VHH binders against Protein BPS1, chloroplastic (BPS1). Designs and how they scored, part 5

Target 1, 306 residues: Protein BPS1, chloroplastic (BPS1), of Arabidopsis thaliana (Mouse-ear cress) (q9lmm6)
Amino acid sequence: ASSISKLVPKEKSDILTVSWMKQAMESLCETHNGIKTLITDLELPVSDWEDKWVDVYLDISVKLLDLCNAFSSELTRLNQGHLLLQFALHNLEANSPQNLSKAQSSLDSWKQHIVSKNPRIENCRAILSSLVQTLNLPKVKNSAKGKVLMRALYGVKVKTLYISGVFAAAFSGSSQNLMYLTVSNELPWAQSFMEVQNTMNAEIKNIFLSDGLTVLKELEAVASGVKKLYPAIQQGSIDPISLQPLKDSVTELSNGIDLVSKEVDCFFKILLSGRDTLLENLRSMGASTLQATSPKKAAGKNYRGF

## First folded at step 6 (VHH)

Design s8 (from i5 with D98H; framework vhh_7sr4_2)
Fold by ESMFold2-Fast, scan of step 6:
Structure s8 (fold): chain B 306 residues (1-306), chain A 118 residues (1-118)
Amino acid sequence: as target 1 above (306 residues)
Amino acid sequence: EVKLVESGGGLVQPGGSLRLSCAASGFTFSNYAMGWYRQTPGKQRDLVADISSGGSTKYGDSVKGRFTISRDNTKNTVYLQMNSLKPEDTAVYYCATHFIGWELYDYWGQGTQVTVSS
């Protein structure tokens, strides 16, 4: 909850960058790990959860896994474009008429690749809309520890939904995926979150109105660099020194995408493991499942893990 | 990349002492519970001691009063001080972190051998 204010970068120009996406996803991983720590410190076992909370968690977690898969799909697609850029740069350095022709063809293919739609990303809107329906702060009257936990879980849901919406908007190029979350005003961070959301969404919408091929800063820097080279390619001569800014931009983009991809993979593993363990607990609590085994919940796996 | 590296194992005489260290990297150490486990050949790994992110500790019955677990969040290190060592404490000792709730991975170090023999 208090970590939501860290989503706003110090400069507006840092909004909707691959660098910001890496930090945002890393922040989600830390936030979900923080909830695990809180549950441990409050000594609230899963058995104290109501069945409806278990079902809600399973539904939310599978939808978040679907979002992670969509995001990984898009990051992989962008990495495939990187090969076209590397091939083009190699041919631009050779600076012969045949190599310049190959470079232009590769850059044209890259441009078409970057603007193409990813069906998995297009489906994110339906998933996000469904997840918003689960954003409720339950009232807990008879447990001080339960109240702390439910408020923390609500904050985690708000943060996760907002960041996922920004990712979906960035990858789809559509502001329809931006979240406009209404949060309970009884929470001390509610006003700060609303201000963060309003500031981020206003700037993101302005970025969407730009004349770029993409809304991601590092990717657009590459696209702009490519656009500046077309006249020189058509004239049949490239100054090798003029290629360095594009090479730098390509390297920055590639490194950024790799870092975001690693953080998305980490978050996916966090979600998948949580879901699998809860499903295993549910199986061990089933009457027919318990017939051939000791209760698994506390008996052998709390501290061993193999 | 989560990495746990144990050190401090070795050969000691009964009644001796050893201090094990586990250097952690690749995650926000201060937010996770850390534990020490041991395994003898032909047996399952058993809990020796654990310490929560908040500093609360638990010990296995066989080591309570003799071993002390502690952590230094500034160094990303968890320690196991072992006093009054007995031959039955001979085992490979593993450092581990346990993720409960949102991340349910158990990350283990490679282990460090402790041998108590005269």
Scores: ipSAE 0.000, ipTM 0.106, lowest interface PAE 15.8, mean pLDDT 76

Design s9 (from i5 with F99Y; framework vhh_7sr4_2)
Fold by ESMFold2-Fast, scan of step 6:
Structure s9 (fold): chain B 306 residues (1-306), chain A 118 residues (1-118)
Amino acid sequence: as target 1 above (306 residues)
Amino acid sequence: EVKLVESGGGLVQPGGSLRLSCAASGFTFSNYAMGWYRQTPGKQRDLVADISSGGSTKYGDSVKGRFTISRDNTKNTVYLQMNSLKPEDTAVYYCATDYIGWELYDYWGQGTQVTVSS
């Protein structure tokens, strides 16, 4: 079975969820740690590689760090909205006319907050478009290791761009951020990726067509819960039992956002560490009059159909 | 160098159990997803079970409820507990670390034979 299929959840409606985002970002962390290990294993034999790939990689990684900063900014913004929800819930529990008025004001502020635009998320489209322009499978001559590295980097770029596009679409509330990537037929995973992309994009577009304040399932559950309480707030009578579904949804959303935030922070650190490793390896080679040699391949190492 | 060494395979009767182990070395084990795959002659390799660096697990539909994947980061080892074995579970079982994801570039063990027959 193809591990690409792991991107498609069993339940299609779970595609735009903070739960999916946590798993997808964890997958990116694993992928970029793999590239760091591969670069280390290859001992950066510069004479075997195309000279320009280092500059391209460093430029791409800066743009990915910018995407991480944008995503962290949005997760922080959503967490600030949660403070408004907590304040509202405490006032609803007090169930006095003054406290119900404060609760309604807080819920109205929360709705305005989650609908507002985040400039950093809006900028993701420009960053993603710039990254797509660098998406090509370069021709590598004279190096088996260089060919493996370049094909691995290409696959990493495809995966990273697609997942980042889904994040940007989810956070911006705009399907314009969805990626429609074309992949080289030379690669054995190309057809599987295209099928996954087509299936996910079709379902994401369906979610965007549905009525709602947001496209994220857990956030929309909170919005729906808030909507159901408005008549009771206006009537000045809150049943404590009617608050539990909203409390549950708020807790689920808060926990989900925290988990996604941890994975985005992890990804940011991996990108920084990868850049540092590459730069230190280049400095070490530049300071030496000796030529570095590549290690022998370990038993069981597989270059799988690149 | 990355090295994966599998053990625990063998011949077992239907309904029996086996525990496969994979000892890993040459990389920061705790940072990577580990998987078990199986291959029957004439067929493509199939994912049996996968465990992420964070401990999240996934299973192939044919083994859910019967097999359990686990890992011990202090021992750099991944395990596959196989219960209620069936003749169709007969295959060579491979331990793998998916360096990049999507099976784009990975390290594989040498494989261990599991035969389920009466």
Scores: ipSAE 0.016, ipTM 0.392, lowest interface PAE 6.8, mean pLDDT 80

